# Designs tried in a protein design chat: VH-VL binders against q8kdm7. Part 7

Target 1, 259 residues: q8kdm7
Amino acid sequence: EVNYQALVDADVKAFQGFFRKEFPDVKLEDFGNGVYALDEDARKQWKEMEEFPPYELDVEAGKALFNKPFANGKSLASCFPNGGAVRGMYPYFDEKRKEVVTLEMAINECRVANGEKPYAWEKGDIARVSAYIASISRGQKVDVKVKSKAAYDAYMKGKKFFYAKRGQLNMSCSGCHMEYAGRHLRAEIISPALGHTTHFPVFRSKWGEIGTLHRRYAGCSNNIGAKPFAPQSEEYRDLEFFQTVMSNGLKYNGPASRK

## First folded at step 6 (VH-VL)

Design p19 (framework fv_ogalvibart)
Fold by ESMFold2-Fast, scan of step 6:
Formats: structure tokens, sequence, C-alpha cells
Structure p19 (fold): chain C 259 residues (1-259), chain A 121 residues (1-121), chain B 107 residues (1-107)
């Protein structure tokens, strides 16, 4: 009775239209570069860093982990088609399980299904494997579908999370990354929400290491005084699902360097 | 072992200029945001300025905006504070301080010993 | 600017006492508050960050609590080396601001 994809497509048009109006001189595809799309001085520093990216060793280590045999003789490569070039397939709504599946969730589920321990979330080996997959998937189109009522319900949970005011500061993701995009906070420029998920995982100078999107979500929650949810919780998976849908039509361009 | 050593303090007349330095060692200086914090004799702490890890972003307390300039030279592991149009109320011990590697950081995990600036006629 | 007010400005205490210092912000700062200890002639030392996180190497007798506008630093059993001045600092928004300090003196 309801064409859910059409409702989602209208939301995508409105969301992307907001950023086109606020930043008319920025190309749609460049929003994936975050603050570097908005600030010329920061863009120069970033381009210099990307000539010798600090995440190169993480990508190499991730490739080694991706191909390393499990005790049963299988590997992560056994779980992912196309040689691991699968970033464009994630996140997706699993119709049987009625939940959003992220790339990191799929990596750990593959490990557990084959008798291996899961990687710790947020950083380390899970971020390295994710970085390798992102690296070989660079340029894949963001094209996340929301066709069923169940997928739309997950999408709406993520949308509600993104726009909800939380914490002591009574702030939302949209307040920070839409209304305050391009403004300065604590020596940092606030990134636009459009394209936010396309460049993960990221090597942040502040972290001194590579980290996942859900690590960033926890940091954002702390910044507004809200208790963060666990990495790969339903809340954060639904949030990632919503934000990635909002970037439909952009290209995946991870891993990346950030402040 | 992290060390921060300030230098350049001294006695200057009102309206003059002075440049402070902070020599950093024992960590990767180019990865950290750095701050200046001051303390007038017998008084409390006052935040002065911050500079991002690469020098691209700077912020100042209202009391020093337009008069002080924070800068850094990552090749020399050195932080600077150029102080112009000095006033008697700028008399203080000036500390350089390091902001730790955390997404929500803004506090200071290491401080230098401080250098005294006295603005006196 | 966010104003930070500490109470008391001075307190007298004996070794073994439970000491409580309060810090109040003029507007909500969530949990973006740190506590520092300063001894005469020395640089400040970080004790607590994010309102309640104990810095590595700081004795467990120190604890922090609070959120929004009201924060507390507690020393559960005062030791001789705890006689010092304590400062709270908000790092929610520039400019960063400190409380006026609380001097903990020997009774």
Amino acid sequence: as target 1 above (259 residues)
Amino acid sequence: QVQLVESGGGVVQPGRSLRLSCAASGFTFSSYAMHWVRQAPGKGLEWVAVISYDGSDKYYADSVTGRFTISRDNSKNTLYLQMNSLRAEDTAVYYCAREPWLDSSGYFDYWGQGTLVTVSS
Amino acid sequence: DIQMTQSPSTLSASVGDRVTITCRASQSISNWLAWFQQKPGKAPKLLIYKASSLESGVPSRFSGSGSGTEFTLTISSLQPDDFATYYCQQYDTYPFTFGQGTKVEIK
C-alpha cells in the first residue's frame, strides 16, 4: 500500500537539497571530504597528508588479516564476494533477521561462524580489515535500498535518532552537522552530515590511530552530553543505515585521514 | 617522558612586545593541539589560546584577542606566543599545556613549569 | 563566556577527613569538566577529566561527579600531600574557563 522507496527518495532529495542551498559552491560528491570541502586551508593540509597517508600500513595489515586462514582452513575472504570489494553492499537491512547489518558486524559474524573470536569494536584489527575492504571498494556508488515496511521502520528509527535532541546540551546530530556545519568548535570545524559515512574508517590525528564510524558516534554522543550506545547496537546501526541512505548517489571514498 | 619547557619571560614596560617559546620533547609534537594558560601572582588560572596540531586553527581568550598570536614550528617541536601591546594585567606566569589524544579532549594532561612575565612601568 | 564558581574558596581540614569541593557553571557544560591540583610554586596537575574519569596515576581517593551545571570533587580520606589549591575547568566551549580555586589548608 505504501511505496517506501519513494518516501525515502523524497527524504534524500530534501536532505541533499539542504546542503546544496547552504553550500552552493561545493559539488555534491565533495561533501564526502567533510570539512575539507568547506575550508581551503584545512584542504591544503589534508591533501599533503593524503600524499603519504598514515593509514597505508593499516590497509596492508587488513589485507593480511582478510586472507589469513582460520583454524578450520577458511578465511574472511570466504565470507565476502568479489575479492572483498563489498563496501558498497553495506550497510543493508536483512529481511529475515529484521535488522541492519553493517560491514563490521558482518566481519565479526564471519569470524564467530568459523570458530574464531570476534575482533574488539571501534579500532584495531576490525578497523584494519574494514580499511582494506574500503580501499579496494573506492569509487563504488552509494545505493542503499529501503523497500519493505520493516526496512523503512529501521530507517525511521535512524532518522529519529539523527534529529532527536539529547544530553545536557539538548543537541542533535542534525543540530551539529546541518545547522552548525562549517562552524568552529574547540579548534575544529564541524563537518557536514552529507557524505559523513562514505569515508570511514578514518585515521584521525586526535586518535593517533584508525577508527570506525561507531567510535565517532560515541564521540559525538559524548560531545552533546549524552550517554553513548554500544558500538554495533541497534541504535547506531540504524543511524548508520539512515545516514548512508542520505548519501545515495555519492561514491565510497574510504579509508581517509582526518583531524 | 613528556617534557614542556617555557622560556622568554621577563620584565617589560606597558605597550611593548615579548615572545614566549615552549620546547616540547618525549612525544610526537605534531600530533597534539597545544595551549597557553596563565596565572597572575596569587590569582587563579586563565586560559589564553589554543593552536591545532597542524597550525590551521587558532582561538584566543577575549582579553588577548588582537594582541597575542599563537604559532608553532612542528619541525622544531616548539610552540610560540607573540605578545603585543602588553598591559599591567598581562603580568602572570605563562604555562604551555598539551591537550591529550581524545575526540572529546579540551583539558590538559601535561604542563610546563611556566615562565614569568612582568609588565611594569 | 561560561563562568565557573567554586565553593568553598578556602577550607580547613585534617588528615583523614572527607573533603568535598563544588564547582558550578553559569550554563550547562554537560560533562566537559576537568579538575586540577596545584601546589605552591608548581604547575597544575590533572586529576579528573570528563567530570568523573580518574587520570592515570592519580590516587583512587580522588573522585569526581556531576553533569550539567553542578560538579563535585571528593577526596575520601585526606593525606598530607593533598593540601593544595584545586581548580575546575570547563572545556565545553571557547574560551575555556576555570573556577577561582579552592585552597585546602591544614586545620
Scores: ipSAE 0.000, ipTM 0.419, lowest interface PAE 14.2, mean pLDDT 83

Design p2 (framework fv_ogalvibart)
Fold by ESMFold2-Fast, scan of step 6:
Structure p2 (fold): chain C 259 residues (1-259), chain A 119 residues (1-119), chain B 107 residues (1-107)
Amino acid sequence: as target 1 above (259 residues)
Amino acid sequence: QVQLVESGGGVVQPGRSLRLSCAASGFTFSRYGMHWVRQAPGKGLEWVAVISYDGSDKYYADSVTGRFTISRDNSKNTLYLQMNSLRAEDTAVYYCAKGHWLQYSFDYWGQGTLVTVSS
Amino acid sequence: DIQMTQSPSTLSASVGDRVTITCRASQSISSWLAWFQQKPGKAPKLLIYKASSLESGVPSRFSGSGSGTEFTLTISSLQPDDFATYYCQQYDSYPLTFGQGTKVEIK
């Protein structure tokens, strides 16, 4: 029998080894800080934002939404154990449904199961609820398992997406977020792929509001001249699954401020 | 075929302003970062400024920070450089350059336009 | 700012010679270095990007090598069309910086 977890663990070691070699002076856990782990000038501005974090009101609003009663008397709190401190449980591969489940997908599935309309993807209330859950989950260890053939197939789809060259610029996620990490592309400092998913959702000055990882995926697709996939599409969920697995051993540290 | 055509150069007095334009064709202008690079007579190349594909990010050389402004109009496939408070040291041929797919290097350059700052 | 220093500043060579130009960065730039050729009165042309990748349409006699702080451009058999000034450029971080140039002239 194929030991899929062992194959994945070898990939994690190689992926994290790339960043240890490329940035030997950066602590592994600091890669979750994105570009601010790599660039002193950007880190200076980021520290100013984190002194008075622009996402504080979003976290407060997210808490209110998390506890707001549905028409049937239940709430989002009814769907999530541990008082909502569940960021570390997502994403995961659901063996019965044969698909990757993200935190945002689980939030909307809870709403629909209780007779409520789903939140719009990418921003607004879904990002606020996600921000609240992330805030109370800070420090939870990233430990995503890939044990079955079906989970490994989803992992491999995400891996292929990450390494595939796409769009008019013929660029891959790996080209940008591994080889070009810490460099400027399109006048932006490119974040390292290691720790990329652990700090979401993010308040980006450019957005003027908090947004989800899949909103960022769509933006990155546009930046390389590729048409974005829909938020919570199989492609983006598998990509998130792969990238989060690569961060196994780091800690969740969202929400965060970014430019 | 990629073409970049600069215009707006000329003789200008110290302290005055000048605006350069670069008309782009032969590629999807709105998907690439664009740069200005200059070369003083008999000297080497000096990078001046970059603008992201959507105009949201800009970077400048220290020598021009606070005086020059890079901008673009994607609907007209045109890049601009607004040069204020011009100094004799700004005298150079100014090249429009298309960002390579890596964005930092330049795969195509225009012919250049000469800016002479003199009284 | 990352300073780029080229050596030599001027090089005299004959057709058929192997020409080597060196570029040194004041701090590590990994492989984020490009080489440009400029002929008198003309705009520069990209020869090599990412230290060793040959730009499409550039003759195979041009090659690049190096990583970190030391980089080399080699012309394996100099042709008449190759007498020009060559510039290295780092694109690891802003501001982008060029070397001072190396003029390859007829011996």
Scores: ipSAE 0.000, ipTM 0.396, lowest interface PAE 16.9, mean pLDDT 82

Design p20 (framework fv_ogalvibart)
Fold by ESMFold2-Fast, scan of step 6:
Formats: structure tokens, C-alpha cells, sequence
Structure p20 (fold): chain C 259 residues (1-259), chain A 119 residues (1-119), chain B 107 residues (1-107)
């Protein structure tokens, strides 16, 4: 019988080994800081933002939403164990539905199951609730398991997406975020792929507001001349699943500010 | 036809300000980062500043930090360099240059505009 | 800041000669190095990018090599329109920096 977890663990070792070799002076856990692990001037600006984090009000609003009673008397808190400190449980592969479930997907499913309207994707209240959950989960270890053939198939779809060249510029996520990590594309510093998913949701100065990982995926697709997929599409959920697995052993450290 | 045309150079007294412009044509200006590079009479090339395709990121040479500001107006296909507190050593031909993709660097340059800082 | 040093500063050569210009970085820049040609009164022209890649439209007699801190531009058989000043430029990190230039002049 195939040991899928062993195959995935070998991939993780190779992926993380790539970044250790390219950036031997950067600690593994610091890759979750993205460009700020690689560039001193960007890191100084980021530390100043984190002293007065622009997402603090979003975290407090998210806490209020998390505990706000639905019409039926329940709340988002009714759907999540451990007082909502569940960032470490997501994303995961749901064996019954045969699909990857993200934290944002779970938030909206809780709302709909209790007779409430789902939040719009990418920004606003869904990002605020996600930010609150991330904030109280800060420091939880990334440990995403890939044990079944069905989970491995989803993992492989995400892996293929990550390595596939797309768009008018014929670029892949791996080309940008592995081979060109730390380089300047159009005077933007390219973030390393390792740790990419651990710090979301993010307040980006460019957005002027907090936003989710799938909003970032859409923006990256546009930058290479590729049509973005819908937020929470199978493509983006599988991509998130693969990238989060590659960060196994790092700690969740969201929400965060980014430029 | 891909072109960059600088303007706004001239003779200026020390301590004063001058704004340079670079008009782009023949390509999608909003898709490219842009640089300013200068060359003092009889000397080599010196990189001055860069601005990202959407104007959100800017980097400067140490010699001009705090005095020069790079900006762009994508609706006008124009790059700018605001030069404040000018010094004699800022005397140079100023070139604008297009930053192609990551691997290519500065592939298209304008003809340059002369700035002379003299009392 | 990364210092770029070229050698020689001036080179006298004849048509048909093999010309080599070297460029040294004060710290490793991997392969993020470009070579430019500049004629008097003209803007610089890109010849080589990423240390060894020939820019479109540039004659094959030009070639680049090197990585890390040591780089070379070679002109295999010098032609009359190759008499010019050549600059190396690192684009590994900001601020971008140029070498001081190498003037290739006729003997």
C-alpha cells in the first residue's frame, strides 16, 4: 500500500531544502515574513507598520462578528472549537466531500447552515473574522496531513498548478516565488513561496484594507497576464492546500501587514 | 515605435528645484517599472531612482535620497523626477530607462536631458 | 552598496582584435549583471543581460560570462563601430550600481 504521507514529506524536505540552500542565512521560520526575511530596507518599514498594525481594528471587528448572535441564537463561535483558535486546522481535505476546505469556506458554511447570508469573499467581514481567528491562533504549528489517495490527488493538483507556466508572460508560481525570490520584478520584491500562506489575511498598503490569500492569488494571476480563478474555486483551494503543506513545521503568524 | 523622450532640463542655481519629465510611447507604459540614470560630463553612469509599474514602490541612490522624488502618471504615459535642493554635483545628462522583465534590466533608454547646476 | 570595478579603464585595439573587459563586484551578485555600450553623445545600449544572455539585435561577436563576483565581456573580432565605452551594471540589489566604464579606442 502506498504511504502518501511519506511521499509528501519527501516533497516538503526538498522544497524547504531549496530555500535553505538559496538563503542559508535566513532561519526557516523567518520565511513566513516573506520579502521582509530577505530585504533589510523592506524589513525596517514592515517593523514600523507592525508597531502600529493597520489590521488591529479588523481583528477587533472580527472578534465582535465571531461572537455576534445569529437570528437563531447561535454564533460563529458555535461552529469552531477552542474559542476559535483553529487556524492550525485549516486548510484540510474533507474525505466525505472529496475537496479541500479553507478557513474562509468553513466560516461561510457555518453562516449558511444557521440561516445567515454568506460573507462576500476576499475582503471585508470574511477577512476580519479570518484575521481574528488567525490572531488568537498565532504560533500554532503548520501540520497539514495528506494520508489518503483522494487527499494526495488534491495535493498533486495544487502542485501542478504551482509549477505550471501560465499567462501571456509564460510564468509559474515556482518560477516567480522560488527561482526569483528576493529579486525585483517591476521594482516589486518577489516573496519566497515558503511560508507564503502562513501570514494571511494581510493588510496591504496597496489595497488600503485587509484581504484574503485568494484575493492575493487573483492579483498574482493578473500580474503575469493570466485570468484569475474565482475565490474559493477548486484550483485556488488546492493551490492553498499544496502551499500550506510545503510550510509544514513553520508557525502560523497572521494576520500581517504587507506593502 | 517604442520611444522615451526626456524634457525639463536646463540651467538652475544651487539650492533650487527642477522637475524632469519622460514621455513614453509605443508600449504599454503602465506595465513597466521605470528608472532615472544620470551621467556627469566626462564621467560614468550613475543610477538615480526606480518606480514600480503602479507607482507603489520607489528606490533611490543614497546621493539623492531625501532630495529627489520619482513619480509617474500612467494616464499620461509620463515619468517624473522632482529634484530639490540641487547641488553642483547633480550636473549631468539625465536619462529615463524602461525596466523590462526581471531578467532583461534596462532595455530602452531616452536620449537624455541636460541639467546644469551653476551659480 | 555594491561596488563595481572594471578593468582596464582604457583599451587600445585594432579592427579584428579579440577584446576582453572584466568587471568585479565587491560582493556576490549571482548572475544579475548587464553590459552596456555607449558612444559619445548617445544613450547607453543594452548588449548583455543576466551575465551571458545576448540582447536581441546585438551581433554574435559580443558575449558575456561569469557569475558571483567576476564577469567578462568579450568581443571576438572587433569592428569599426565597436569603438565605444562599455559599462557593467549590477541589478541584484538596490541601489543599482555601474562600473566606471572601459573605453575601447582605436590604436
Amino acid sequence: as target 1 above (259 residues)
Amino acid sequence: QVQLVESGGGVVQPGRSLRLSCAASGFTFSSYAMHWVRQAPGKGLEWVAVISYDGSNKYYADSVTGRFTISRDNSKNTLYLQMNSLRAEDTAVYYCARDSWLEYGMDVWGQGTLVTVSS
Amino acid sequence: DIQMTQSPSTLSASVGDRVTITCRASQSISNWLAWFQQKPGKAPKLLIYKASSLESGVPSRFSGSGSGTEFTLTISSLQPDDFATYYCQQYDTYPFTFGQGTKVEIK
Scores: ipSAE 0.000, ipTM 0.480, lowest interface PAE 12.4, mean pLDDT 85

Design p21 (framework fv_ogalvibart)
Fold by ESMFold2-Fast, scan of step 6:
Structure p21 (fold): chain C 259 residues (1-259), chain A 119 residues (1-119), chain B 107 residues (1-107)
Amino acid sequence: as target 1 above (259 residues)
Amino acid sequence: QVQLVESGGGVVQPGRSLRLSCAASGFTFSSYAMHWVRQAPGKGLEWVAVISYDGSNKYYADSVTGRFTISRDNSKNTLYLQMNSLRAEDTAVYYCAREGWFGYYFDYWGQGTLVTVSS
Amino acid sequence: DIQMTQSPSTLSASVGDRVTITCRASQSISNWLAWFQQKPGKAPKLLIYKASSLESGVPSRFSGSGSGTEFTLTISSLQPDDFATYYCQQYDTYPFTFGQGTKVEIK
């Protein structure tokens, strides 16, 4: 009898403790704001964008898609409880299927189960629906459980991915987003790993559109010279699971604007 | 527990070539970036080259670019430095160094191997 | 290339003394600086990384401080084992560069 949740809770304490020590002037909950928690000039520009959020039309379009009837008369609203305010339920480890389920995965599974084609991953309608759900879920607490051995195995796969050095620049997620958090890379400020998953999907000025977390994972992989995995692959779902667990106690605050 | 052991140093004439090896033990070699650092007799430390954990990325000091090649064989837990067109100013003790897990600092060093380039 | 300059080049001290060594970078390196100790005939040993983080197994009398372009290594109470040459090293950008070294010798 191993208490997996206790092992995970110890990891969370150590991970969050690293960021409290490195950035003692930043409140724990503010790490969800990424670089804007660390850099005053970046924060000023971000506040200007948030006054007239570029994702506002995406949220409205996502609401329309969420309520649009399928050919069978049902809709995405039929698959999600609480009027769609379910961001806090994802990601989770499905004990029957033995895999991590993300919000985007659940959206497409709802569509396929009702005779509709799945949305393309990473951007477009999948990101708009995700943005709507995130918008109405804003402030929900991150509280991802890891109680079974199977869930712990998925958590450990994500942890291994996060700490593994890879790609042409020999960089890991931990190397970039822990050791080099707040540092400039190609004129960009590297975001802290704590709170990384809580604000997605994001409208990035560089993308000119809203995009999902797994699109960001692929972009980060390319930036360090590593081959990206497919969106919603086991590798990226386990990575999302691990990173979200590390943010236990923070609040979901998506969608968001980013550079 | 962590050990890095350099070999292959010796006396060599200018213009000749020499290959250094660094045998690693006590850790998962394939997970770490590795560096070569040299020190001329009675002088300070000079960084020479780095190789990423999988061998896909390499950087060199300007003084050795085009003459030295860093490589690794992860199946043998061994790092190499191929030194071509050697010059008198390449005379130094060559150290193998491991890059730290959470950053780019050198957490472990080998004992060094002496390369003397003389005519 | 980023030039690293140490001061002083040589320091005479007695057991129990507080020793301070300074390292200056020609441009800002944030906190991407390490300190090494080297004894004659031996490989360098890591003392401090990220300007102020003490490496595991290094005595607490060693400490580092600074950011940007000015950095300091302090030995609060010099022990006989501490007579050695000390090097700072930036790992902000390639090529990585070292200071010229500071020799701490018995007074």
Scores: ipSAE 0.000, ipTM 0.414, lowest interface PAE 16.1, mean pLDDT 83

Design p22 (framework fv_ogalvibart)
Fold by ESMFold2-Fast, scan of step 6:
Structure p22 (fold): chain C 259 residues (1-259), chain A 119 residues (1-119), chain B 107 residues (1-107)
Amino acid sequence: as target 1 above (259 residues)
Amino acid sequence: QVQLVESGGGVVQPGRSLRLSCAASGFTFSSYAMHWVRQAPGKGLEWVAVISYDGSNKYYADSVTGRFTISRDNSKNTLYLQMNSLRAEDTAVYYCAKDYWIQYGFDYWGQGTLVTVSS
Amino acid sequence: DIQMTQSPSTLSASVGDRVTITCRASQSISNWLAWFQQKPGKAPKLLIYKASSLESGVPSRFSGSGSGTEFTLTISSLQPDDFATYYCQQYDTYPFTFGQGTKVEIK
């Protein structure tokens, strides 16, 4: 019998080992801070932003939405245990449905199951509810399991996506966010792939609003001249699953501000 | 087919302002970072500023920080440099230059526009 | 800031000569170095990128080498069109910086 978790754990060790070797002075947990773990000038500017977090109103709005009664008298709070402190439970592989379930997917499934319309993906209310759940889950450990063959197949699809060269520039996620982490691209400092998923949703100055991880995936696709996939598509859910597994042992630290 | 055409240069008194433009054609302007590089008469090249593909990130040379502002309008395929509080030492030919991803430096340059700051 | 120093500042050569220009960085820039040619009254033209890669349309007599802090541009057999000023430029980190230039003149 194949021990899939042991294969995945070996991948995690190799992936995290790459970043330990490339940035020996950065603590593993600090990679969740992205470019701010690598660049002192960027870190100084980021700390100034975090003194007055631009996402604080989004967290407040998300809390109100989380507790707002549905027509049937229930609310989002009825679907999530631990008062909504559940960021650490997502994403996960659903063994019955044979697919990766993200936090945003679970939020909309709760709404639909209770007779409400789903939120639009990527921004707005879905991002605000995600921000609230992330804020009260801050510090929970990343511990995504890959035990079954079906879960391992989804993990491998995400891994193949991450390492595949795409678009007009013939670049991969790994080429940008591993080999060129800390380099300047188009006046932007390339973030390390390790810890990439742990700080979402993010308020980006460029967006002027809070946005989800899958919105960022679409933006990254555009940066390499590749056509983006739809938010919450199997491709992006599997990619999120793979990247979050690579961050096993780090802590969730969202929402966050970014340029 | 790639072309960069600068305009807006001229003679100006110290302390005044000028805005330079760079009209781009022959490539997907919104996909590339753009730079301004200057060259004083008879001198070498000096990098001035960069703007990311979407305008969200900018860097400046220390000599122009606080005085110059780089911007772009992707709908018009145009790059700008707003130059305030001009000094005699800002006298130079200003070049618009295209950044080409991680592998290349400045793969294309405009013809330049002369800015003369004199009293 | 990373300082780029070129040597020599001026070079006199004849057609057919082998010409070598050196560029030094004050700290390691890996291979993120470009070489440009500039003729009087014209914009600079890219010759070499990533220290040793020849730009499309540039004659094969031009070559680049080096990594880290020491780089060279070589013209194997100088032609009349090659009398110009040459600049190295690091694009590892902002601010981007250029060498002072090397003028290749007729001997």
Scores: ipSAE 0.000, ipTM 0.417, lowest interface PAE 14.5, mean pLDDT 83

Design p3 (framework fv_ogalvibart)
Fold by ESMFold2-Fast, scan of step 6:
Structure p3 (fold): chain C 259 residues (1-259), chain A 119 residues (1-119), chain B 107 residues (1-107)
Amino acid sequence: as target 1 above (259 residues)
Amino acid sequence: QVQLVESGGGVVQPGRSLRLSCAASGFTFSRYGMHWVRQAPGKGLEWVAVISYDGSNKYYADSVTGRFTISRDNSKNTLYLQMNSLRAEDTAVYYCAKEHWLQYSFDYWGQGTLVTVSS
Amino acid sequence: DIQMTQSPSTLSASVGDRVTITCRASQSISSWLAWFQQKPGKAPKLLIYKASSLESGVPSRFSGSGSGTEFTLTISSLQPDDFATYYCQQYDSYPYTFGQGTKVEIK
């Protein structure tokens, strides 16, 4: 039978090897810091911001939402073990359901299963709950498995998305976040793809609020002139699955501040 | 609870235009993709068009591309289908359909509105 | 476009029978398949999504199975309320496509 995990592990080695070769002075774990791994002046400003991070209130609001009783007396805390320290479990491929499950998807599934309405996907309460879970999960290892053919198919779908050229500028995620990583675009430094998913959700100064990974996927699509997919669509969940697999061996370090 | 109510159907001559509306209630309309599906008398189901939750993405069946335009007004919880250059083959009951909250197919359908293209 | 073919086009069955309807996709659609029930003059009703997931409120006698290109809908013990036309539908890629339908009629 085919060893899908071995095929994936080879991809991870090649992907991480690209960044090690391109940025030989950057420690592997530091790629989770995005542009702050690549630019010393930006890193200095970021560390000063992290002393009083703008997402602190979002984390506290997320904690309150996590423990707030549903109409049936249960809460989000009923759905997640370890007091909610579960960021390291997501995303994963659910073998019974044959789909990638993200943290945000699991949060909304818990709500719907208990008779509550789902949160909107991109910002607000979903991002606050995600931020709380991420904050208490800091340092958990990224270790996403791809063992079955069905999981491998989802992984390959995400890989194809990541490398495909899209939109009016004919650009891919790989073109921007591998080939152009560390280069300047307008006032910004382009972030490396390695470690991209590990620090979400993020408070971006440009957004003025905390937001999810899939909000960022939509923004990136718009920036290259491509039509975005809906948050938590199969396309974006598979993309998140692929990118998180590429970060196997790094640690979850969200939530985070970004420009 | 969840309700989708289509309107705007009727009898129209070939080459004319018609606009269908679908009034949605009982869910957060702006959160979900919406579809149009049609069914010719005595025939099976045919997918027509989709619009994403925010209106930024649209796709059409080849049979209607260039003639039909899907749109939505999230402030009014209403989905539209503008049908131009109508043909006899467009005669069908038109259903609006809501995406499942996980985006798996359609969990709710309207009652349908009949469009008859006849001279 | 992905073509969906159902078999049989019609079947006659009695109350209490086990009924199986098959659906074939012209290319792999993983598990992105739904089953709908439609009664005359009514809108379709979702029964199964994701090939095997039972929609809320649908009786447990309905079940779905399959992946890739071959799928089945099974009604384990047919009830009078189950005489209807059933459609499979792929939502793997646009355009979404439906099977031609299977009419389950009384024997």
Scores: ipSAE 0.000, ipTM 0.417, lowest interface PAE 16.8, mean pLDDT 83

Design p4 (framework fv_ogalvibart)
Fold by ESMFold2-Fast, scan of step 6:
Structure p4 (fold): chain C 259 residues (1-259), chain A 119 residues (1-119), chain B 107 residues (1-107)
Amino acid sequence: as target 1 above (259 residues)
Amino acid sequence: QVQLVESGGGVVQPGRSLRLSCAASGFTFSRYGMHWVRQAPGKGLEWVAVISYDGSDKYYADSVTGRFTISRDNSKNTLYLQMNSLRAEDTAVYYCAKDHWLQYSFDYWGQGTLVTVSS
Amino acid sequence: DIQMTQSPSTLSASVGDRVTITCRASQSISSWLAWFQQKPGKAPKLLIYKASSLESGVPSRFSGSGSGTEFTLTISSLQPDDFATYYCQQYDSYPFTFGQGTKVEIK
């Protein structure tokens, strides 16, 4: 009856249209490069860093972890098709369980299903495995479907989160990453929201290590004076789902280096 | 009611040091960036330095880089400016200023404290 | 550094006059410009932010316009309380920079 995908496609067109109008000289594909799509000098420095990327050892460690046998003789490689090149499949709405499934959630579910303890969220081994999967999936198309009413409800929860003003500074994700995209905030340039999820996990100089998207969500919440939600909570998974849908048509390009 | 009160100004000889303080009240100090702006007698405004809400990020005007250090103590709601190797051209009224909540320049300023560098 | 130049440096006006002050940036600053009012012996007061947005509590006779490199502050009907020095300030890039100021004095 209701074509939910058509409603979502209209939102995607409007969202991407905002950035095309605001930055008419930036190619759609380049928005996945964040601030480096907007600033040529920052882009030069970033490309120099990417020639010997600080996350390279994390990718190698992630590959080792991906292939390391569990106690039962299986491995993470047993859980993922295409040799682990599956970044383009995540996040997705699981119609049977009625929830958004992220790549990190799937990694830990594989471990638990095979008798292993889950990795801690946000950083460390979970980020290394995610980085490996992202690295071998680079260039896969973002094509997140929203077919059912249940999936649309999750999408709408993420959309409401993205536009809601929160915290002591009364700021929203849309206020920061749409209205202020390209503005200098101290030593940082605020990244555009379009393409925001496609380059994770990231090595941030400020962290001194690789970290997940939900670690960034918690950091952004703290910066505006809002209490963060737990990593992989329904709130953050729905937010990731919404933001990734907004990037439909772009390509996954993680892991990446950032300030 | 937002208030910013500067203190620590005075007369000091060239080459010496002075430390300014700015006591903040009426807002959640730990959530806002803070700035120092100065004004030489009879002259215009000059931006000096900024510090992020958590103290991890700082930037300075070229004229004071290497000599001045901005810092803050969020437990005391206080902003500081440590001024070393003072020069005659540093003579000015020093204002502390609060970031507008949207980071649109400065919405509140202190009354200022006079620093005179004289021999 | 981005240089901010105001014109005129001094302006003589009467109560009820329309006053216009111009600010020019040496390179594009989009809309990242604020206007301040300063009275003798007092701290500056924010009037306009983001080139054209009126700060809460500021009288509606004040307005701002412009983008890129050319900006204007207008006082539509000058009142006795408006005799002061006005400064533009860019906050596009560090270091933040101010114009040299425009003194509005009694004619």
Scores: ipSAE 0.000, ipTM 0.412, lowest interface PAE 16.1, mean pLDDT 82

